# VH-VL binders against Peptidoglycan editing factor PgeF (pgeF), part 7

Target 1, 264 residues: Peptidoglycan editing factor PgeF (pgeF), of Synechocystis sp. (p74606)
Amino acid sequence: MTMGDDLWGWQNINGSPYLTCALLAPWPHAFFTRAFYPQLPEQLITYLDPQGKAFRVKQVHGDVTLTATEIGQTPLAPDSTHPPADGIISDAPHQGVWVASADCTPVLIGDLIGKRVAAIHAGWRGTKARIVPKTIDKFLALGSELKDLRVALGPAIAGEVYQVDPWVALEVGQSVQAVQKLATEEQQWDHLSTMVNPPVLPDAEPEKYRLDVRRINQLQLLELGFAQEQIAVAPHCTFQMEELFFSYRRTHTKEVQWSGIVSY

## First folded at step 1 (VH-VL)

Design i08 (framework fv_iscalimab)
Fold by ESMFold2-Fast, scan of step 1:
Structure i08 (fold): chain C 264 residues (1-264), chain A 124 residues (1-124), chain B 112 residues (1-112)
Amino acid sequence: as target 1 above (264 residues)
Amino acid sequence: QVQLVESGGGVVQPGRSLRLSCAASGFTFSSYGMHWVRQAPGKGLEWVAVISYDGSEKYHADSVKGRFTISRDNSKITLYLQMNSLRTEDTAVYYCARDYYESSGYSHDAFDIWGQGTLVTVSS
Amino acid sequence: DIVMTQSPLSLTVTPGEPASISCRSSQSLLHSNGYNYLDWYLQKPGQSPQVLISLGSNRASGVPDRFSGSGSGTDFTLKISRVEAEDVGVYYCMQSLQTPRTFGPGTKVDIR
């Protein structure tokens, strides 16, 4: 069983499958599959909370997370009805927060006591920039405690198939403090490739690597003091599970699936 | 250093064939979709064809469909354009181009790296 | 196929003055994911094209902040806040929503 495999369950709406995580059971949530395309968050939220209002942002592969209130107060990009960001935190009941993906990691978070939820779009650029830790810092600033947070790292391109240039693997790996503190890049490479469940895997092509972006995000969370039991990592690969998920690496098409979670 | 270098252009008579190559270096070629774009002398840019990262998906512009075939060899780190039944209207500089960002979710599909181009002249 | 048009087709600008180029598509480039699949390219004399803006408004790496893209749906604008001598060339918009990809006819920018 892979990490979090026993926490993940398939659900169905009118013959269309979607994924849920047991750690997020207190909140209406879903990692929707390609079967729901082309429905948008404004339609998808009706499956989770008929009273819910959907919030989304113009994803730019950065490190900014906005609260639902801040979305209404942040200047819109000139060509968009949404402000630029890659994460959203709820700040009232019945707010659904949504991110789109087709290989990047959708991260859903809930606070058992503080009653807020978040959705984060974490590709390799956002992961390098530490968007998930920065979002956790924002939860803490709003009054949440680490012990009350539950995090699910959803379907994304798996490390086993995500071929990258060495500089990408190294720079994303350096976002982990234990790696960054090592004296030489040679020591950093060794650590990333030999640690338990290494985030950097060998590739058949010389001077190429395979990168596990979900594993890097898990390591960042563990460094913040999360217990392993607070984090669920999906075993599902968007690239390999083509019947269920869109994957930009596989097809180079614009189609995406949505993941969302609703506060109450 | 990220580069794309086209070769194989030249002068050819109508009805003949020519094969263009685009050699990539400095990046993980097998991770990117690749395109061919052409430009007739003194005219604008015209998109010609696209191929997915693994070669499984291809699309060609209607003006060249059935005559041109895009292909790639990831082991040789090279993109190809096989041009058959050439017409005088195919005279152009041919550029190869890479998708803007390495694939991961909401990608930017602009062409971020372009080759220097190779001139194909089809004349009688 | 989506048809792209640009205006003006030619523009002469005094150095330091602003320039504005319009791009229009025959159908909406706004995808259900919330992005406008419209990109801007610059081709300097004797050179290959280079990307300036992707997805309507996202400036490419290394592109000065004097360049900005705006618009949604069918109408888009590229603005240069202060034109410099090195900005001379032909500017193209391209839709990346559908295959085939289609370019506008180009706008030639010259300096006085």
Scores: ipSAE 0.012, ipTM 0.485, lowest interface PAE 8.8, mean pLDDT 88

Design i09 (framework fv_iscalimab)
Fold by ESMFold2-Fast, scan of step 1:
Structure i09 (fold): chain C 264 residues (1-264), chain A 126 residues (1-126), chain B 112 residues (1-112)
Amino acid sequence: as target 1 above (264 residues)
Amino acid sequence: QVQLVESGGGVVQPGRSLRLSCAASGFTFSSYGMHWVRQAPGKGLEWVAVISYDGSEKYHADSVKGRFTISRDNSKITLYLQMNSLRTEDTAVYYCARGGYSGYDWEGYYYYMDVWGQGTLVTVSS
Amino acid sequence: DIVMTQSPLSLTVTPGEPASISCRSSQSLLHSNGYNYLDWYLQKPGQSPQVLISLGSNRASGVPDRFSGSGSGTDFTLKISRVEAEDVGVYYCMQSLQTPRTFGPGTKVDIR
């Protein structure tokens, strides 16, 4: 597949493809494909910034975002050399912040004026817990202004193929304030299923739904006051694009691809 | 069929080195964290070490830290335990075990041990 | 390190009767993700250990429904509703919340 969003482009290193987003052009960044497995952030950063230092966390599908400095100050996760978190914000130049995914949404953010960057791992649990809005709040607390932020929601499992239980679809949908304020669950289901580009799609299997987690994250950003042109949503599905991406839903294996962005 | 086969055990004198191997088959080895667990004759189970699916994270029990090193070669589908400065109290059957996980918790791939090898006996004596 | 204790250390059961084994941890095994990182293993005579229960209560594939795990925090129980001859062996609890992983001392189950 060669068509897609005008904002997204394929690049190549030694025959291996990776994805970039025009909204993030000011920062060295990449949504790496499965072709780079089993390289880790410490090696992958050399493709983006030879002077860069890589930062990563033990992802736990929560709502915590740490600054690069806080990573050094936070107790390590069980069986890990990294602290538990699902987002990282840079607080100095030449810091690469990284998240792993195999269906969950990798979110890369840059601040045009403040020059800080972030990477967020946003699966359905993190999305329900509003990790992306919480990370934006942290940007603002550090001195960033909303109008200067650019957000890219990378390759993830598409709504068309992400079968979930009803309670998952409803609880993730309720993370959107416009949905949560509706008086009944019946009204919430109706809104999630009939709005423009609905995040909840019907499933042929009884008592199942299909969920678009990237769309939910986009709706959360729009509610914070982001303009649509500040947000890029990748059209790429990790489940369906098997030659390019690992997908936990497809294989139930632990191979991942990494996405990262480097501050200056 | 999922299988783990340990090898490299034997009789060795105190202060010497020995390397154990664990050959995996029937599953995607590179997707799982792996453990070494030992059992001294007539005693209980003692956890020795764990390694993440990609080899980037390793942990060892205090009793073997600085002497033993867990490693893996995903291209050869093999787990290793390098044992240096062996002591008589290291005498045990050494099991390799696969780190299990829930279907939705991909980060928890080494929290429990769902598949075990048959074990290899290491005897440290003079 | 987290210390694991089991009670009783030895148990003799008449076939068809129930058995219960307790496991206690020196600190809570309840993770912020909502799961108890406590697992149960069985080692039959002359065999390798095998998993019975993971994450407090999740029965492993192929394990009969007469086995069940319960508890939260620091106090856990493995129950066998009706003990059969093939259930003879040593039962171990293990915490998988922190490194090092630590096993309980084991409970030896024999048949009368």
Scores: ipSAE 0.012, ipTM 0.498, lowest interface PAE 8.3, mean pLDDT 89

Design i10 (framework fv_iscalimab)
Fold by ESMFold2-Fast, scan of step 1:
Structure i10 (fold): chain C 264 residues (1-264), chain A 124 residues (1-124), chain B 112 residues (1-112)
Amino acid sequence: as target 1 above (264 residues)
Amino acid sequence: QVQLVESGGGVVQPGRSLRLSCAASGFTFSNYGMHWVRQAPGKGLEWVAVISFDGSNKYHADSVKGRFTISRDNSKITLYLQMNSLRTEDTAVYYCARHKYYYDSSGYRAFDIWGQGTLVTVSS
Amino acid sequence: DIVMTQSPLSLTVTPGEPASISCRSSQSLLYSNGYNYLDWYLQKPGQSPQVLISLGSNRASGVPDRFSGSGSGTDFTLKISRVEAEDVGVYYCMQALETPYTFGPGTKVDIR
């Protein structure tokens, strides 16, 4: 399988670049670059929908997704005015749902028929915990059908440069059912490193591996029954494209870029 | 110097409305969540409401939910509490308080700066 | 809602003697980050409340070292090693783990 580079397009507003995905064309959306820092979702939504209201959460690298209504009803995280979660689903028109990233995968989703949208923060911990499949389950519980969903996996740290410990690569890989069903860890390692577009690559440093978190999320979606044409995976690496994106692995600083999508 | 100054309190009849204001100075108001806390005469502290730094998230205590609404105007550097359908049990000194965030564990303070309070008396 | 209780509800101390106030929560206040979201506040007569201790044991800026907080989970203690005249007032514990934020009933400290 190969990534669809032609699905991704650069846009510009007031001289600052941002990224869009053709699969999400029905919805105002953007994967914003570092050029928009330090603007927050409440400012960024005005570029997408002047009547829009922005929703955000205290990201904790977990597996919880809240609806916009549930955000207002959920207890606040300690040291925050936002509830703890890593995904948001819209439940009314003109709601913009937002996630921050600096290497973790921002996932934007739209429902062509149900009109609801979602944003998910999927780092390796959330991916291991299957936040994306759990969010899809929530779409289905709300009345969406799988065939109507379109998913974009945005700019994130690429597998070619994401050095991790063996246990991280294995545990994230085990979140894929085809891997988990194999009888031994030796078979699981073999499968993860030899499959088409393998999510685990060898590293030059002994006892280290390189992990493609976006590929793991894509595999989870395919296992749920998504067609390849419903999923877009960005070719952009936040670590390598330093002019455009913040990367925690590169700088170890707290600056982030935002990705969002607005319901109508 | 960091300060919060409440205003808008007074005597009001049951069933009527009153709006409180809290003016902030000495810090970047738009970077902080804000709280309202009240205290009935001779009684303890009771938390009333919180609003996020951007106004996007609000939460109200069950005792005031549906009657009170917290809001803010970052351009005017002011926090508000709109109080509708007032009851005698709403009689209290109302304090605004700042919610402070730090990136390390040593700096968290849920109510690090408090105003002087404004008295609301609901009496027939 | 998390219910907060304090004991004693009032105490009278001789200046220079120690004082201890207990606070109990109906649920654990220990969060996944390893911190207890329990604060202590002092309200002196006729004044606004002021923060004394946050996250269970961290003294606020300007608070004398005679004040200390301890405990974890559901049981917390505020200690004053030597009570001074300026320490008179009502002491409140408060949980900041989840909304709604809830205060204990307060402990009134007075001088003999």
Scores: ipSAE 0.000, ipTM 0.428, lowest interface PAE 16.1, mean pLDDT 88

Design i11 (framework fv_iscalimab)
Fold by ESMFold2-Fast, scan of step 1:
Structure i11 (fold): chain C 264 residues (1-264), chain A 123 residues (1-123), chain B 112 residues (1-112)
Amino acid sequence: as target 1 above (264 residues)
Amino acid sequence: QVQLVESGGGVVQPGRSLRLSCAASGFTFSNYGMHWVRQAPGKGLEWVAVISFDGSNKYHADSVKGRFTISRDNSKITLYLQMNSLRTEDTAVYYCARDHLWFGELSYYFDYWGQGTLVTVSS
Amino acid sequence: DIVMTQSPLSLTVTPGEPASISCRSSQSLLYSNGYNYLDWYLQKPGQSPQVLISLGSNRASGVPDRFSGSGSGTDFTLKISRVEAEDVGVYYCMQALETPYTFGPGTKVDIR
């Protein structure tokens, strides 16, 4: 468990707050707050690396991660200037990779030796489809080693407030191999609700559950062989911290904040 | 158990106003978007309006826009439909319905419906 | 507005036989998140509507497995593998991709 205030720090630029993670200190990075709306990655990158080029995708809540080069080679999504994907990996210096969120988990990754970085948009659908493990596989295919990777799971809707249907909680939970291997759905529910820092919490409303999507992503990373010290989980809830973050669950609006990290 | 109970229907003359209420119970009302759907006698279903869980976002069908206003009071656990400038074609059973849960950026289905309240607009 | 059409508008089925209802939308209901925002509702005589299928193919809680939804984009189908007396009523498809949400005209299913 690497979730705590010691790893996460507030920074300020022109009076506007943004969040950083100590595990990602080698790379210019930020989890920007609503204060930066409506600035896009192309403007926000100048705060991190004036020489940087911003890369973003049309997020589709899937499991595809593209390299910066692949973004230039992939057909555009309908009614978009960007290709469809939910993750981006850098493949050259001075590339900033960005994802938007308003409750979904922004995941920023850096490779200490290879110096490549990634940004992933991990909502419940992407988490169910294992976008984070698939992105890790792509890092390994590009020459990264697991021991050199550092992962930060940023501000997202907290499990304590994320009410979902049973089928959502179960299907997302089943993305964890330890859960998938259990013989019955009853055993799967028991494991998800009684393990240390359970990703599925009881809800006062009958036939509803609370789901911790960040915890599921953390469990997926631990199953790949990550040490807990390589993973930082933000304590910040986008739904509850309304002065700092947009939250789709709270407002039902299209406004988002951006998170990004720049290679060097 | 989830229950939605509509009230406020009745017979009203054209041009008058009427306010419908929908009292919710058995769930955390403030977590759900809510809809009004109507059905004219012997006809099909027609969607009327939606309100987000916190009341910040509202949409109305063109046939009622400017005349009807959806609202909610989360402290009273009640949904409302204020109907002004009523017309004979507004005659229908009005149902309140619970939006399941928002997936991504869009509402996607109505999982519980009230019993409906009849509004008759006639001279 | 997205226009919804259904075929047939009326269907009489012998008990135990299958039934199939088609629904078409004037534009694609497949959203960028991979879901088809198409739902199916049943209204039994004298009762409020009830959900049967959401997101094209997801059967609602408590709905028997004899009901199934399929399709993508603009063409959708609701199938009842074995129609029972309790299944009589009017079936509506609805798009929830954008406001205003729109229902099909309904398909009345009767037993012979």
Scores: ipSAE 0.006, ipTM 0.459, lowest interface PAE 10.5, mean pLDDT 89

Design r01 (framework fv_recaticimab)
Fold by ESMFold2-Fast, scan of step 1:
Structure r01 (fold): chain C 264 residues (1-264), chain A 125 residues (1-125), chain B 112 residues (1-112)
Amino acid sequence: as target 1 above (264 residues)
Amino acid sequence: QVQLVQSGAEVKKPGASVKVSCKASGYTFTGYYMHWVRQAPGQGLEWMGYINPNSGGTKYHQNFKDRVTMTRDTSISTAYMELSRLRSDDTAVYYCARVNYDILTGYYDDAFDIWGQGTTVTVSS
Amino acid sequence: DIVMSQSPSSLSASVGDRVTITCKSSQSVLYSSNNKNYLAWYQQKPGKSPKLLIYWASTRESGVPDRFSGSGSGTDFTLTISSLQPEDFATYYCQQYYSTPTFGQGTKLEIK
């Protein structure tokens, strides 16, 4: 039976929609829509946990994830009040961890037993650098077990519309270890474009490709030994769903939506 | 040689739980996914789920996901399947079976080539 | 789930006969990128676990006699026993492993 497999649901606060994932039901969480702009994490957390404290970083499209404690111990980014990083892991109760996006993939993670949570900003650069696997390694170092983790890959630019140069598609694809192990670039291209739910799609424009960054992140998680039921991938495209989401590719403006999850 | 040896027959009352073990030998336990398949008397084969012995990650069929737990102990190359809140229609022979799963394609790379001998679970009052 | 349908449900035959069992899937189990059919056949004798006979629709498992052959592609598959032997009387199951594994309902092969 495939009926009833939809993990993603729309919720509403005062007429403004936001998205939740059933896989993350144990934790207060949301993938907020553009309707909440210009509210920041410090305000948005009150919708999830009135006692919660919000944590955020200066996103730099890298591969660094900090714990909430480490945020207070890390030097600030230039011209910023926050340290540079692209992921945050909670290390106490009532900590909300937040990432901003407008096409890049927001990844929310919860630990069913350890109760720690994480938020990750995974654009193509961070995905190439394996920020999600590195964050999982950090969960394990803190005492989490893989079987207890639940991962949701939220609204992002869909592979169907994310036109990229060949080198971007290949380099991001090569972040998948099984792809990197193939002897030739020809074999790597073939695998990336012919596998089930291929992360690299042909484009109507010659010498261009379309890249599914969420699919690459899903493949990285599967390589670590995650079961498919531990991973939820949102079907929502930020570029195509313009009423609900900001998209840098669509507008080239700097408005963002926030995604967050709160520990207990 | 490659072998899967399961625990002995169980008789349980409705509402109880049963935990079946499956001990692997003759191959690298963490190299193959371990699946569980059951067969009610006179009926066909029904897939329940799998565990990746390397990671501990699991996938359960929708019909069992609220009652089944699959675990493993790599130190003794043993997989476990626990089914809770037993009903009379859970009476069946439960099998463990190995398979190679291609994580990248999301397809099984092999069929079930090695099976345990089966564990008969009878649920009666 | 992909639904597997076997025909016939039971079959009576004599030693030396050619027997054919058919299996139909509700959707294609042919993976286009590797051109393989994710279809297996099993033999099960009373009180025993299933034994793998054929995988990839037509590849015989090591140790399986050559009188057993599998054929077909996409949605329609056949298991053939060219010259039935006494030890071949059993129940036969097809199974797809293209997605979440599902089995046919079985074909019981009995002595005529």
Scores: ipSAE 0.000, ipTM 0.400, lowest interface PAE 14.9, mean pLDDT 89

Design r02 (framework fv_recaticimab)
Fold by ESMFold2-Fast, scan of step 1:
Parts: C-alpha cells; structure tokens; sequence
Structure r02 (fold): chain C 264 residues (1-264), chain A 125 residues (1-125), chain B 112 residues (1-112)
C-alpha cells in the first residue's frame, strides 16, 4: 500500500544500515548495504525470517529466472554450487530469494494476492535481454495478475555517472519497444536523449554516453501496463554513496551487497 | 585483517599420507572458496582443487582426484587438504589460497587474493 | 587444460627500466556473456607466497602500485612495470581462471 510520498526508508540492525521500500511492506525484505559484507544470504535471511530458507543463483548477466523448485532441478554452473540464472521466484512460504549487486540493479517484486516474491539481478546485459519483462511473464504464467504486483528497483549505479560506449547505450535503449519501433538509429538516439527523464544522458568525454539502467527497466515495466504507483525507483547511487555501497565501476573489486525478499 | 595460517613442515616416507591445515581469520570463513595450490622446488604453481566451506562441496584437479581429500571445520574456521599415497615427486610447498564466491566470477574460478604462508612437505626414503 | 605460455623465462633489468612480460593462452579466456578476460598476474619473492597484482587482465589489486599494469584480451596478455623499483625483482606468473586454473611457467626478473 503506497502512500504516494517518499517510499524508501533506512532501517538499522546493530548499527548497520539497510534500505526498505514501502511498496514491499507486506514482505520481509531488505536492500542491504556494504556494512553487512561479507555475510551471505544464508546468514542475512535470519534478520528477515528466522524460519526462512535462502535461495541464490550463479549470476551470469543473462535473462533466465528460476523458481525455488527449479533451482534444485537445474544443473550447476561450471565450478559453482549454484545453477546459472539472474532471477529467482518463490514457490512456497518462507523462501528468501536473493541477488548480489555492486552497480547492477537489484529488483525485488511481490505479489499481493498470489503471495510469490522475486529477486532479479539486472545489469545492462540483462536489461538489454529484458530479464524483468521475462520474469513478469513467468509471474503471469504462474497465476499472478499484473495489477497485484509491486516492483522496487533498488540502489544501482546512477545514469549521471554510468559512462558507457555508444553501442551499449543504443542496444540497451532498443530493449524498450517504443524505441525499437522507430525507423532509424538517429530517431532512436533522439528519443532516448530527449524524452521525459531520459535514460541516455550526454557525457563530457567525446564518443561516450551516460546510461540510466534503472530508467530503462522502469520503461520496460510501464510498457507492460504497470501503473506508476506499482513501481518504486530508488534514488540511491552505488557509485556516489561510497560509505553505504560497493561499486564495481568505482573500485573494480569483488565485494557485493545483497538484496532479498521473503515469501509468507 | 585477513590471515591464513598453515600447519608446519612435514617429512614423510613414500606411501604415507599428509594432512595440511589452513586456519582462516579476519573474514567470514563460509563466504569464500578455499583453494589449494602446490609448488615443487624450482618449479611453477599447480592448482589442486577447492572446497566451498559453506556447503562442503569440493572440486579436485584430475591429477589428484584419486589421492586428495579436502575438508573443513566451520567451528574453528579451518580447511584441510589430505594427500595420500605420497611419492617423491609430491615434494613441494603446499599453499591454501582464498577465492571469492561472488557473482563477478561468471564461468570460471576467482583469482587468489590471500595466500597462506605455505607448508613444506618433503617425501624421501 | 588451458596451457599458459610466458615469455621470456628470465630477464635482467636495472632500477628505473620499463619491463614487459607476455603471456599466451592456448584458447581464449574471454567470456562473451560478461566481456571479461579471466586472467590474473602474481608476484612471488623467494621463500614467500605469491601476491595477486592484477585480475580481469587489467584491474590492479588494492594496494598494488600504479607502475604495474596489465593489458590484452582473448589469448594474448602483457604485464608492464613502467619504472622498476628494487622491490620488484621477483618471479611473475600469469594465471587463467576461465576453466580449471592453470599458471604460466613464470618469468624471473633479475638485477643486471
């Protein structure tokens, strides 16, 4: 139940901050900060649901979402104890679904009526491949209705600082159907850079652009028929908020923060 | 501060077994894979395998698969590597090394960011 | 296994010199899905454990001086030390972690 005001709030456990979203209030959930490193989902779930079981995958920057049951049925990724995927949907109570990030967008979803939850890892490659729309399709196939879904796009690298090559900006932008339907690349660039809250921003460096991956994911959701009040986009930038978040673009190190949501 | 402290030097006869320990501190032991790498005198580095301390899952290089066993004890943050049926060419320094388990490793193993001090194992008759 | 070949096996240099070491893999260590090269460089001093210098072919490990740099993609990689310091005399190893980890034979950097 959204109030139409600021949806994002800071919480604290033993002096360590984590972020929650009012849109997801029905479910135990958190976008954890760097303060919880190096705790893994198996430890972090105890802060949300002491009876919960944690599910995670080997993230490969693709477009595959697995249910908790499918995780047990899917072959492990090479040299991993987890199957390859970038999204997880719950299919029983007390299942916590988790994704790691350090700039890529963590997306948490809950179904008010169907009771299932999801976590998605959406970097630029996954966003280009439309992992979020594909996960919504999977919710619908499982019996969810679009009107009952609530989506939170968590802390990620902000468009103001995410410098990319032109081909990255264009290919990610083309994942938006309204853009893809334009006749020329010139028209596509114009649309991406001049629309309201444009996902492609100018860069001071020649032949570079800045890309808002969260905005592209928001546009994909709006195209599916989501109302604006069903979607919350965090204002937090992992690159700029260095005391709170790891950022691969900033440090090129392997530390991550986790985001998760638990079914009931 | 991250530290990996290994057990002391061993001298063994051919046919014996050796068990090397690696005690971790300064980080969450179950959050990272523990790898084992050896180095024969004057030679290069040879990967032997890893253990995931969280699950207990292991992967061994095919050259060692029939002779090596990797285990861990999470209550004392210690990993173990046991090599059986020792031969003279097993004489080497054996290292434990930490690898990351996080999503930046998309299809392979992580590089080794912290190493133990090494355990010298000498196999002689 | 992927075979890693380093050249040269040894070289002699003076403090202040620019040094380059090359590493070639028998097959590509570039993973197309994430566009990363699974290639690392280590420094080992006599009687000491190896120390990670560079990973993802070009990313310096925290605390490693900026005179160390890595470059290359696919099968051909280079480690460069732009201005040698006395503490840099050591053996250097490249390593792939795309599949079962394998190391190059090592390059011993000696004082002239």
Amino acid sequence: as target 1 above (264 residues)
Amino acid sequence: QVQLVQSGAEVKKPGASVKVSCKASGYTFTGYYMHWVRQAPGQGLEWMGYINPNSGGTKYHQNFKDRVTMTRDTSISTAYMELSRLRSDDTAVYYCARGDTYYYDSSGYYPFDYWGQGTTVTVSS
Amino acid sequence: DIVMSQSPSSLSASVGDRVTITCKSSQSVLYSSNNKNYLAWYQQKPGKSPKLLIYWASTRESGVPDRFSGSGSGTDFTLTISSLQPEDFATYYCQQYYSTPTFGQGTKLEIK
Scores: ipSAE 0.000, ipTM 0.416, lowest interface PAE 10.8, mean pLDDT 88

Design r03 (framework fv_recaticimab)
Fold by ESMFold2-Fast, scan of step 1:
Structure r03 (fold): chain C 264 residues (1-264), chain A 122 residues (1-122), chain B 112 residues (1-112)
Amino acid sequence: as target 1 above (264 residues)
Amino acid sequence: QVQLVQSGAEVKKPGASVKVSCKASGYTFTDYYMHWVRQAPGQGLEWMGYINPYSGDTKYHQNFKDRVTMTRDTSISTAYMELSRLRSDDTAVYYCARYSDYGDYEAYFDYWGQGTTVTVSS
Amino acid sequence: DIVMSQSPSSLSASVGDRVTITCKSSQSVLYSSNDKNYLAWYQQKPGKSPKLLIYWASTRESGVPDRFSGSGSGTDFTLTISSLQPEDFATYYCQQYYSYPTFGQGTKLEIK
């Protein structure tokens, strides 16, 4: 059901690679690799839009998305220069919205007609809390139509290697309404592990599972009425592609890569 | 230098509640999860749960889920652990401890508070 | 919960001795994809909080003397003190963090 790697292309700036998605071609955007560390969004935006202003938040693994205007109106996080949130929506031209990741899914969204863009940090906690659907609701409240939205789920830890406890897999799986509606946890496990492109995979270790967080986010979008053609899921794994990406699960360090998109 | 300073010893009767504080200094309080671990006299260490100081999100061990509440006050860089309906076997030293990385329950502890002795007796 | 078992419960040694403490987990704490063992060692002196010595089974915490070393993989781990010093007499605990943290029952190192 995913379009594979046909939508995804590697680009270079001064020999440093970054990833782009064809569904987001109307907007300057990038999923930057570890090669750009320790550059911050304020520096990285100059590669995308010299006129652009960068917006970022203090990521807290929650479900709050702020507009660029709301960022200026929201109290700063303690010991931070940024307000707490895990998503940003533009509300004017030349605004770049950015999220950091090292295994969590960076989600970039563009509105073909309304011209607004968004960036979302979606780890397992944010995915469980349905940050992506909540951000889509915010687009609709601002005047966007679902049919005009294009969504790219970027490089993240792949389900093939994301070992989790059963409770994590079940609670994240329960964020999908089709799963939540099932009468028993036994039926929920069965559905999550046997559906097409199952988001829960068996693990060799006893009492462990592997979880595909990008697949869960894709299922949430499909439930909202998105067509498959509006959604791109990157095949890239941050854990397995060491040369290109930082991965918290691999190293347990705070180094991150940035993904951003600029409105026009 | 990182320091975790806990509140003083408490003596409580069975059925009462106790609230232990842990004041952090020498680092950004919201950047590290705070865990709580207890140690009964002559026994080993027992993990109770954690709080994300930034969001206020908590995770409790099943043995404590119905009696423990973890909170924090970011304005004074202080975490709290409240244990209700105390029993004599809750007599222990209670420690706050910082996780070295910003993960969750997958935690080893690089800094510990000095401990708070809680004695439950009639 | 993963159960941690330490042996011995206590041991007596003299300054300059080489001592070994063993820790066993009821399940493997090796994550095969990153080849890391989610195992730590702590030192605790009477009336004091635990102090981190070793993490990832064999990585020594900053400031910990090189006479302390950790080894092992999967379910069987050892802490070795190569030349015991007077300040090393303490109780030692292993801890897994592959799942919810659990600790061994401790090994008390006493003067002979």
Scores: ipSAE 0.013, ipTM 0.507, lowest interface PAE 7.8, mean pLDDT 89

